# Ledger of designs, part 13: VHH binders against Translation initiation factor 2 subunit alpha (eif2a)

Target 1, 261 residues: Translation initiation factor 2 subunit alpha (eif2a), of Pyrococcus abyssi (q9v0e4)
Amino acid sequence: AREYPEEGEFVVATVKRIHNYGAFLELDEYPGKEAFMHISEVASTWVRNIRDYLKEGQKVVAKVIRVDPRKGHIDLSLRRVTQQQRKAKLQEFKRAQKAENLLKLAAEKLGKDFETAWREVWVPLEEEWGEVYAAFEDAAKDGIDVLKGHVPDEWLPVLKEIIDNYVEVPTVTIDAEFEITVPKPNGVEIIKEALIRARDRANKEKDVEVKFTYLGAPRYRIDITAPDYYKAEEVLESIAEEILRVIKEAGGEATLLRKEK

## First folded at step 4 (VHH)

Design g14 (framework vhh_gefurulimab)
Fold by ESMFold2-Fast, scan of step 4:
Structure g14 (fold): chain B 261 residues (1-261), chain A 126 residues (1-126)
Amino acid sequence: as target 1 above (261 residues)
Amino acid sequence: EVQLVESGGGLVKPGGSLRLSCAASGFTFSSYAAAWFRQAPGKEREFVSAISSGGSTTYADSVKGRFTISRDNAKNSLYLQMNSLRAEDTAVYYCAADLSGDYTYWTGEPDEYDYWGQGTLVTVSS
């Protein structure tokens, strides 16, 4: 929790006022701090109309290019933020904001103020998990007891209610390829039916999604989304067993090709 | 389980109108911003409109003046009134919610929204 950002830091800022020479923004992560972005820092190309790039109320990811704490001056750049850096910062910020909003809901349900919630819940979870939302995701996946001992017991029932209602179980996606050949005039139909049946069967399982993509004979890609790597691998093995069996019974050959992770 | 379900799509002639609906469940809809996106065949998803929990709105330039976004918090519903439809409005329309906060507009990138409906098809043709 710093009073001012550091030069080179990526921040989320809200556009407050736009002028022809630049914009004034409020730093969402540093309450009470206003920063300036000169029109030359808005885009890598010449900017004729700043409003083509910025709107009042818009949230942006900007890079801090200058900080003078003595004068209270903070200068931002939008053009010096790569798409990859913007995406990473937005994900970090959104996760923190989700966790904060959920914690506020929990505090209200317990009749506690947010200062108490911050001290009793936020700080301990951030210390252990690195970020509070990751703790909420682990609780959603493995149950509320993962938070036991890290927060006072009185928070556990309300956090369970909030997490169960608002936090999606984290998922992982794995991929693999099949080589499938059925040397019959209706071979394509046999393959299609086998893949559709395997997909539909797997998709009946909670929090499991399977997708097949044709890559060019004899190759097919499979993508499996599941709550964790072990579950995804289990689903892949089950699908492979079914496909290999069905294709063999039809007089064809199928092989599972694994991508090295 | 957070769920968004779109409805109201269909075939309409150029100059016609349609109203899309999005039913939200599994979260306190009134507390969060929501948006409409669309995806035409062979193209990426593009931003259409967003509305804050307080009712502040923003629109893509291509739809401004023709489309109106609104919400009914009592019904946990989001709407998009589409007027003066054009062939280029043909797309699958998606409802999206950002539970990270009350944000009316980020960069308009789809990856900034966490929850999505499955989409409703709008076809504008003669």
Scores: ipSAE 0.011, ipTM 0.327, lowest interface PAE 9.4, mean pLDDT 84

Design g15 (framework vhh_gefurulimab)
Fold by ESMFold2-Fast, scan of step 4:
Structure g15 (fold): chain B 261 residues (1-261), chain A 126 residues (1-126)
Amino acid sequence: as target 1 above (261 residues)
Amino acid sequence: EVQLVESGGGLVKPGGSLRLSCAASGFTFSSYAAAWFRQAPGKEREFVSAISSGGSTTYADSVKGRFTISRDNAKNSLYLQMNSLRAEDTAVYYCAADFSGTYEYWVSPSDEYDYWGQGTLVTVSS
């Protein structure tokens, strides 16, 4: 971690004190560093009352507009942050906070202090993955052994326990539609049974979830959640083959409708 | 299985009060920040209030002074005391939990929270 942020950097800061001329904020990512935001940097329009925009205890995404390490002066701007930049920075910050909280849990279980956890786990994983939470997601998806060689072996069992309990396996969701017609008095029941069986079979696979939604005869939507795009497409193909076969055997017609884009 | 289950919604007259509850199970609730969000018919979901794992609270300007968020870690529960209710408070109210321990007024709900409840309807009308 750097001692000071760089000019142009987006930071998460907590509003500490508000005055008529500006606010003082603490930088969440730079412990012990306090920054100032002049009232003219709060919004793109004239600000009469700064408290219409900022509240004590509020967390904000701000842009660092000036840094003077010699004097310990850091100036922030809120008005020079777009909504898209704010959302991206908040997502990055929250992922880092989740990873830090998980590492603290792991350190506690292993009887290590956080300084040791930072040196032995955080720094190596950040160097290899770019962010620690991405390493935890890879371990959740592909197993704890992806971290082997990057952290001391004594951390692996406790990290596995924590990751298995708190980190959701990264997934992708694809969608498609079926057009299904069974021209029999019990056609609706035949269709329901086929969809339920296909869903239940697919859902037996690890980290696979299939959902059907009735859109209005003859249309049904399928949503498939899986660890990656290849697995999702494989599951869709398997389900489509089963549904088309069962419906054809029942004297009906079924078609899988794929979107080009 | 992780679950958040809301209760306490209902029909109430303008100026009335309701207390919403959220029961958490399947995870260590005390380690999570928690929040209330709402979605009115035909509108996007909006932030209402949040409480950190340590008990620090924040409120949307539209509810500040009227609503109070609280938690009971021994009961794995989150609460929202709603006073001086207005017609514009009519919405489905959702409980949410986040392991990051951080929150903000204007953060998008869909991008920021690990777990969500199914919602409870609050209707404020005569």
Scores: ipSAE 0.007, ipTM 0.351, lowest interface PAE 9.6, mean pLDDT 84

Design g16 (framework vhh_gefurulimab)
Fold by ESMFold2-Fast, scan of step 4:
Order: structure tokens, then sequence, then C-alpha cells
Structure g16 (fold): chain B 261 residues (1-261), chain A 127 residues (1-127)
């Protein structure tokens, strides 16, 4: 929401003009603001030809190293951005772009202009969730009603359609191994039935998927996909308890192993 | 459901040419940035080429001047024209897409920057 970026901030900028001594870039997140990157800030090593690093129209992640609002001067650095910092800023920027593109699609379906969509949907969701794409992820995960009261009701059906079609429910996957032995002639069949039953029960839960993989007697791998790590761990604990109980009842032995090689 | 399906892979002799296609469905392709990656046997997946929604392109140094990426938004398709093929170009080629819109970055994009992937198409360059 600020008119100017802060010193130390990472920004997405588009290269507009290149000279031998540096480049002029527009700040994508601060409309109308032009910034300068001196050739000495392009790379850590000596730069002979700036065009080996920058091209007009190119988007870069840069660090703001100086701001002078009085003169309208903003100085950027490319050399002071690590790959990890670049990836983090890129991910943040792309989430915002995804949300904006989805909101434009919703506005078009409702016959509304983007200015209306910005005021009625973007601003309220950004204020409550910190970022609009996070609100869309919550709606994908917990249903469109999480947005009720934050945006006008007329937006809810179209946002539900867009979110269901384009926003993946965020999930995490954890894995573990079981060591299972049932010393009976039909031991393998007993194990198979126990694992299938546990899997099918867990898979009845919304957004939970459990898969077992045979690794070679007595080892079995379990993969659990769930909305978050707490839920994944809860599902694993529940399945482990059931498997250990059922196998023990059948006269066998089962142990849960959390480390894998 | 967003889907990307590659085609056009096959066996070709060194110095030959091949054209890969990637068909997109379940989304408005024109709003997406897209890329080609490849993975050779026993090696990590590497960047080949990318194209923004606006048509700006970038290439890995190993393919620059030999490969050309292009898109046809009316056909919801991405293409990779491969010329002067070498044995070292042998790999499974994957197309990838991202709803970021315009994308043209300094350096090579990484796999983590793309949300949607195809299953790949095998390209073998051998005598």
Amino acid sequence: as target 1 above (261 residues)
Amino acid sequence: EVQLVESGGGLVKPGGSLRLSCAASGFTFSSYAAAWFRQAPGKEREFVSAISSGGSTTYADSVKGRFTISRDNAKNSLYLQMNSLRAEDTAVYYCAADLSGDYYWTGSPTEDEYDYWGQGTLVTVSS
C-alpha cells in the first residue's frame, strides 16, 4: 500500500532502458515508479557488458538499496539478491499474480469491471488474510462460506466456480514404514486385509489419501496426504494404533518406524 | 482440471530435427507462462526454454541457437522446435505451466516455479 518501497525490500522490476553505466527499471508492485540500477550493482564480479546480464522487457528480483522520495530516486541491486531470496520473492509475487488473474476471470463472468472487483473482493480479502491467494486456498480447503461476510454475496457463486477449477487444495505428504510379521500360513493375507481396511477407513475423510507400498517382508511403506502436518500426523497415529492392535490380535507383531533409508 | 500432454518425441540421428508439442486443457492457456524441461537417464531435471504469456523467450545456454520455443494460444499449444540435435540432447522432455502471466527472469527458471507438468515425451538422439 505504500507509495515507495522501503530500503532493504525485495521487489519485482521490469527493465525499461539500458545504458553502459546502468539500467532503468519500472517497479511492478509500485505503479509509475522508475528505479535505477548502476552497473556495479548488477553482479559481484566486474561487468564488462551490462547486456550480458539484462535485457529490455526482462523482469528481475532486485533489492532496494536506496530511496529518496523527495527526488523520486530509487536505487536497486541485483548482486545483493541470493538465489534463496529470489525464489521466495518470486513465489510471493506469483501468488499475487495468480489471485489477480483469477479475480479478473470472476469479474468477467459477473459482468463487473476490475476496479469493482478490486474494491469489493481484493481489498477486503487482503485486509483479513494478508494475501488474496491465501483466502482462495482457505475457500478451496474449507468451502466458499469462509468468504461469506467478507465479500458481497453475489460474488460467492462465481468465486466458488473459479476456485474449484483453478485453486489446488494445499496438501502435505508424510511417510513412514511398518515392520509387520504374522507367523501363520495365511499371514500375508491377514496383513493385506488389515492394511486395506485401515486405508479405506482413512480415505473416507475429506482431503485425506493413504497409500501402502510393499517394500519386501517384513517392511511396508505408508504415504499420507492431508491438508496439513497436524492432520497427517493424526491420521498416521490412528492408522498405527489400528494396525498394531489388529496384528497383535491375530498373533503377530507390528512396529511403526519413522526413519527411512 | 489442468492438463498438459506432450507429443512428438522419437528417435532421430545426430544433426536431425524434431518438433515437440504440448496440448493444454482445463484452463485459459493464453494467461499462463510455459516452459520445457528435460531429464536424461541418471541425471537431474534441467531447464531447456521458457516463454511468457506475452511471448518473451529465454533459453538454456546448451540449446541457444538450436531450439526455438513458441506458443499458439488459439490452439492452446506450446511447441519446441529442435534443430541440430546432439547425442547429449537425449532425454525425456516435459512441458510445464504457471499462472504467473508475463514471465521473463534473469537466469534459468527452476522446477519450483511451475505448478503444472506433463508426463513427458522421450527424445532419443543416436546413430
Scores: ipSAE 0.012, ipTM 0.399, lowest interface PAE 8.1, mean pLDDT 84

Design g17 (framework vhh_gefurulimab)
Fold by ESMFold2-Fast, scan of step 4:
Structure g17 (fold): chain B 261 residues (1-261), chain A 126 residues (1-126)
Amino acid sequence: as target 1 above (261 residues)
Amino acid sequence: EVQLVESGGGLVKPGGSLRLSCAASGFTFSSYAAAWFRQAPGKEREFVSAISSGGSTTYADSVKGRFTISRDNAKNSLYLQMNSLRAEDTAVYYCAADLSGTEYWVSGSPDEYDYWGQGTLVTVSS
């Protein structure tokens, strides 16, 4: 683990002390390191009162703009962080915190201290996967054996238990709409039966969930949750082919519509 | 051992009030977002309210204005003050903690919560 962050790095920091010229923050990811944020780096507009932007105890995502390890100086900026960069950094931080807490739970179950867990599990998984939570997700998806050879064997049973209980297999959800018309007195019932059968067939697949929502004739929404985007699109195509075929056989018309972003 | 233990449930008349408590142990509660969910007989688990580690709150539309979520980090406790109770509030209430808990991030999805209590029953009837 690095002792200091790099210039240009995004960090999570906790505001500790606020002065009229700036604030001092602790770096959550670099224990024992304090950083300074000058009032001119708080916002893109002129800042009259820094307490309008920061409060003690607040966590922020900041960009490291200067590091001097010799003097122990770290300078941060809030104004140079976009909303997209803040969201991405928070997601990374949340994943790391989740992984750390799961590892602490595993260590407690094995009767080991966290320093041992860090050395034997965290460091090897971070080196191979780049991110420990990504390793946990791979183990959840493809089985605990993906970690075999990367951590001592004694960790595998407890990690399997914890990963199976607390790590959700990563999924994606896509949506689309159907326009369906069956010009018969019982047309709504024909449509319902077609959608229910297609849904039930698709839901037999592992880690696939399909839901239909009636939006008002002639529109129906489909939501498909699957392990990855490729599988979700494959399921959508299969369902669309079945629905279009069944509806045509019933003397109706059906069209698949994809919402554009 | 991570543990969440709910208390304060019971029988209350329509229009009455109850305060639920959740005691957290075995982890640094102050670092996590926490939430209340409920499950009525024969229904799915429903979001009620959540609070971030920094105190930001969110509520389900069905309870907004009637329920108040709060936390006491010094006591490692989460609370739900329930006012103007209705028959449809009858459910088992669950306390939950989110391992991704940050000062500004709360979730209304049960899938985002990693630790759960065993629940406390709230019955609203005469």
Scores: ipSAE 0.000, ipTM 0.147, lowest interface PAE 16.4, mean pLDDT 83

Design g18 (framework vhh_gefurulimab)
Fold by ESMFold2-Fast, scan of step 4:
Structure g18 (fold): chain B 261 residues (1-261), chain A 125 residues (1-125)
Amino acid sequence: as target 1 above (261 residues)
Amino acid sequence: EVQLVESGGGLVKPGGSLRLSCAASGFTFSSYAAAWFRQAPGKEREFVSAISSGGSTTYADSVKGRFTISRDNAKNSLYLQMNSLRAEDTAVYYCAADFSGDTYWLGSEDEYDYWGQGTLVTVSS
């Protein structure tokens, strides 16, 4: 990790002292580094009472607006952080904390100190995956062998145990639309039954969830949640083939439509 | 399976006391931070108190000095001792747990991994 953050970087900081003109914060990701946030950088609107926005002990996501490593000066802004940027940074920070706690647990089970765990597991996984928790997610999804060659073999059984117990498989969601017409008096019921059967069949597969939404004849939306985009697309193709076949057999027409970007 | 189950809620008179409990199961409770939130009728959830995995505590200004949060890792339990209760303390109380082990996420529900179903506390005479 770098000794100092870079200008433009989003950081997690803990409010330590509040004054009328600004606040001093400790950077959680840069141990021992203190930063300053001027009152004018707290909110986009005029701030009369800084304590309405900040409380001692509070964690915030701030943007680094100035760094002087020679003098040890770091300036932060809260007003230049959007809600979306705040959520993204908090998720990143939380994932790193989760990975660290899981690694500590693994080290304890293997009878090793955390310094050894950091050198043998954290550093290699961070180098290859960009973040350790992403490596744990890949191992949860595709099996512990994805870590083979990146960490010493003695860590693999204990990491498998920890990952299987504490790491959830990530998912992705894709969407598409169907245009379906069945020119019969009971056409709507035929369509409904076809969609329900396709949904229920797909939902029997592990880590797959399919939902249909009626948008107004002749349009129906499908949402597919799966472990990855490849699997989601595979499920979509399977469902499309089933729906097209069943609707054609009923004397109707069905077309899969995808949104353009 | 992960569960947080609150208990101890009930009807109490103003100025009275009540102790809430939260039983954790299905995860390593001792490594998690834990918190109490409450939701009064027609209002959003608000932060009440939190305790880190290391035992550091944080309180909302409205309850500071009246409520005490504590944990018993051997029993996988979280507690909230509520003294000098007021009508405005009437709410459904929820316990929550966060794997980061940190209590500094004041009022940030998004940061908590697990939630209980709640226990009703009614303060009236």
Scores: ipSAE 0.006, ipTM 0.363, lowest interface PAE 9.9, mean pLDDT 84

Design g19 (framework vhh_gefurulimab)
Fold by ESMFold2-Fast, scan of step 4:
Structure g19 (fold): chain B 261 residues (1-261), chain A 125 residues (1-125)
Amino acid sequence: as target 1 above (261 residues)
Amino acid sequence: EVQLVESGGGLVKPGGSLRLSCAASGFTFSSYAAAWFRQAPGKEREFVSAISSGGSTTYADSVKGRFTISRDNAKNSLYLQMNSLRAEDTAVYYCAADLSGDYEWTGSPDEYDYWGQGTLVTVSS
């Protein structure tokens, strides 16, 4: 909501005009603001032809290196942006744009204008969560009631519908290996049945997915996708206990192999 | 579930025309930007055309003036009208959708949320 970016801020900008000495860009997050990027700030190596690096209409992630609000001067750097910083800023910008479009859908369903949606929903959620899309992800994971008290109640049913349809619950995946042996002619079938049973039981839980991969006797890999690391570890512990018990009862041996830090 | 399904590909002679369709389901298509990409054997996926949620269009230089992108939000569909086809247009064509509603990025495939399976277009005599 600020009129000008701050020095050190990463911004998304659109290249508007290119000259031999630099380029003029429009700041996507600061409507109506134009910024300048000197040719020396385009790349860490010497730049002979600026058009090898920039094209009119191209969107770039740049670092704000100078701001003079009195004169309306903003200077940008492309060379002072690492690949990690570029990816993080693009992800942040894209998440904000997705949240805005979802909020526009919600406003349309309630017959409200976007100014009202911004005031009643966007500003309160951004203040509490830091970004609106994070609030939507928490609502997708833990239910719409996490937004109760932060937005007017009339928004809750329509936000629930939109979040349930468009926002994926963020997940994490962990892996581990089992060593399993069953010294019987049908040992492979006993192992297979135990793994399938454990997988199917775990997969009944919301947002939990378990996959086993045969690595070569006696090794099997397990991949567990869950909403968070705590849940993933809980699922792994439960599966390991069941597999170890079932295999032991069948006259075999099973061991869970964990990487030590 | 979210799906994009392409159709309309086939064999066509140079100078001919073809219309590709992309059917969207499982989401509110009208809120998304949509695009066509293509991939020829031995090449990377290249941008062909895009249309914003607001209806603004953009085209790759190689297809500008020959191809027309359009959408029908009531039918949850995206179209690519291909005229004056050339042998160089031979490729698998993919439709893609982006929830940001805006296509003015680098033209990178990585910036689109949803993808179809592709439809083959062969231009030869």
Scores: ipSAE 0.013, ipTM 0.380, lowest interface PAE 8.6, mean pLDDT 84

Design g20 (framework vhh_gefurulimab)
Fold by ESMFold2-Fast, scan of step 4:
Structure g20 (fold): chain B 261 residues (1-261), chain A 124 residues (1-124)
Amino acid sequence: as target 1 above (261 residues)
Amino acid sequence: EVQLVESGGGLVKPGGSLRLSCAASGFTFSSYAAAWFRQAPGKEREFVSAISSGGSTTYADSVKGRFTISRDNAKNSLYLQMNSLRAEDTAVYYCAADLSGDYWTGSEDEYDYWGQGTLVTVSS
């Protein structure tokens, strides 16, 4: 890890001391580094009382606006962080903290100290996946063997236990609509059977969930939950092909709509 | 399977005391930071108090000195001791937990698990 943050970097910092002209904060990601935030960088409007915005012990997302490593000076801004930037940095920090806590649990169960866990597990996984929590998510999704060869084998059983108990598989959901008409007395039964068969087939795939919702003739909504957008689109294409084929064979018409017009 | 369940809510007279409990199940609570939030009728949810995995505590100014947050990791439980209760403390109280352990902003967006809430009414 770098000794100092870079100008323009977003950091998580803990408020340590508050004065009338500004606050001193400790950088959570740069152990031992203290930074200063001038009162003019706390909010976009005039600040009369800095304690209306900051309190000791509070964690904030701040932007690094100046770094002088030779003098040990780091200046932060709170006012120059958008809500989107704040949420993105919080998500990144939260994922890293979750991974660290899970690794500490695994180390405890294996009777190893955290320095060993850092060297044997954290560094290799971060190097390959870019972040440790992403490696844990892949292991949760595709099995612990995705970590084989990246960490010593003795870690695999304990990591499997921890990951299975604490890591949720990330998913995405896409939606689309079908217009389906079958001009037969039993048309409703034909449509029902086609949708149920397509749903049940898709739901046999790991981490795939398909749901149909009747919107009013001739429209049906489909929601597809899958591990990623590529898989969700692949499932949608497969379902659409099956539905269109079955409905056409029954003498009906079906059309896939990606948005209402 | 992972759940937080609040209990201990009820009707209390002004100046009275009440102790809320939050039971965590399906995970190892000691690795989590935990917090209490509350929501009064017709108002947004607000932060009350938090405790880190290491035991550091923080409080909203409105409750500081009157409320005490604590945890019992052996029982997977979080507590809120409420003293000198006022009418404005009337709210549904929610327990929340965050696997980040020591990440602490008072923002509800940071908590992974939430309970369903327990009602506290302070009235004569």
Scores: ipSAE 0.014, ipTM 0.418, lowest interface PAE 7.2, mean pLDDT 84

Design g21 (framework vhh_gefurulimab)
Fold by ESMFold2-Fast, scan of step 4:
Structure g21 (fold): chain B 261 residues (1-261), chain A 124 residues (1-124)
Amino acid sequence: as target 1 above (261 residues)
Amino acid sequence: EVQLVESGGGLVKPGGSLRLSCAASGFTFSSYAAAWFRQAPGKEREFVSAISSGGSTTYADSVKGRFTISRDNAKNSLYLQMNSLRAEDTAVYYCAADLYSDEWTLSEDEYDYWGQGTLVTVSS
């Protein structure tokens, strides 16, 4: 929503023109704004040929190092962007673009222009959730009513339709290992039955998926997919308690192994 | 549900031509960038060509001048015209769409939806 980016901000930009002293880029998130990247800001080492690093039409994640709104000057740096910062910014940018495209589709279905969609839906959701796509994910997970009171009621049915069709419920997956031994001729069968039973019980819960993988006696891996880490850990605790009980009753021993955080 | 389905692959002699098609469904194709990637046996997937929603194109140096990417938004279709084919063009060709951007990118990790692929074999 700002006319100009702030110093220190990470932006997505498209290379438009390359010269021997630097490049001019268009800021994808700030329509109509052109920025300059001096050749000394392209890489952490001395750059002989800027075209080894940039080409026209290329999209890059850059850091805003200077803004002069009065002159319309924006200076960018590539060398001051880490791989982690680049990945985080690209993910943020792609989420925003996806949300914008879904909102455009909703506006079209409701017979409203995008200016109206921006005012009535985008601005309120961004203000409350920090990003519009996060609001759409919450609506996908917990139902459209989470948006009630934040957007006009007439938007709710069309947003529900679009969110249900295009927004996947976010999940997390955690893993752990079990060390299980049952010193009986049919020990492997006892272990298999215990794991299958624990898996099937856990999979009865909404949006929970449990998978066991045999790693080689006495080791078994468990993968738990759930809506959030709290729920994933709760499911793991429940499964571990059941497995430990069943294996002990069979005359064996089981231990839950967690990797260092 | 977003789907991309490739067709048009086959066996062709060196110097020959093939036209690949990609049919898009489940989204407004005209709003998004699309690309072709390929994967040869035993090699990593590589970029071939991309087209923006507005029709701006880019090509890998290995195919520039020989391949032409195009789109037909009315038919929700993406095409790759391949001319002067060489043995090293032998690969499974994949259609990809970036449903988060109307402008193209060169990295495969930045395309979110992929087709199943179509095999192109260039052999005498």
Scores: ipSAE 0.000, ipTM 0.172, lowest interface PAE 15.0, mean pLDDT 83

Design g22 (framework vhh_gefurulimab)
Fold by ESMFold2-Fast, scan of step 4:
Structure g22 (fold): chain B 261 residues (1-261), chain A 124 residues (1-124)
Amino acid sequence: as target 1 above (261 residues)
Amino acid sequence: EVQLVESGGGLVKPGGSLRLSCAASGFTFSSYAAAWFRQAPGKEREFVSAISSGGSTTYADSVKGRFTISRDNAKNSLYLQMNSLRAEDTAVYYCAADFSGDYWVSPSDEYDYWGQGTLVTVSS
């Protein structure tokens, strides 16, 4: 763990005290470190009253604009943080907090204190994956053995239990359209039944979700969520084959339309 | 599977009080931070109050001193005690939960789970 943030780093900070010339904030990711934000760094426009922008207890994403470890001085800016940078940093912070909470649960189950969990699990996984939550996602997707050799073996069963219960497998979604026509009085019902049947069969697969949306006769949209693009395309091919076959047997016509890009 | 269900909303006269409840199911509520947000007709959703997994609380300036957030982990429940209600408090109130254990005062879409909302109308 670094003692001080680096210049240019985005941090999450909590507003502690507000003065007419600026505010003092505690750095959530650097325990015990206090930083200062001058009123001129609060917004891109002229700030008359700093309390219009900041409130005590508020959490903010700020950019570190100066660090002086000798004097213990850290200066922050809000005006130099774009909306995109703020969202990215908040996502990073939330993922780190989720990983920390999961690790605390694992440590409790194993009878270890958090300092031991940090040294034996957090530091090694952060060094290899860049972030601990990414390691947990890989373990959720590809199995706990991806962590073998990176953490002591005694942690593996407890981490597997925690990851299986609390970490969602990352997914991808692809889309396509069908043109379907059944020239019969009950044609709409035949189409509906075929789509529901195909959807229900596909949804039995692990981490696969299929949804159909009516766009207006004769068009229907399909959205397929799966662990990766290969699996999503495989599911689409299987569904398309089934729908085309069933509709043809019913005396109708169906075609799969792919939007490449 | 995961659900947050709000209750306790209704019609109340100015100066009255209401207690909102939020029942959590399908996850370990005690590990989550929780919050109340509200949305008045024609307005954006706004922060009302939050409580961390460790019990730290924060409030919007407009409700500070009038509203109290609390939780009961044994009952998997979040509460909002609303006193000295004003016409301006009329809104649909939503509860939200976040696995990070820390609360967020903006933007509202950062929370992991959301309830369906309960309507509070303050009118004579």
Scores: ipSAE 0.013, ipTM 0.416, lowest interface PAE 7.6, mean pLDDT 85

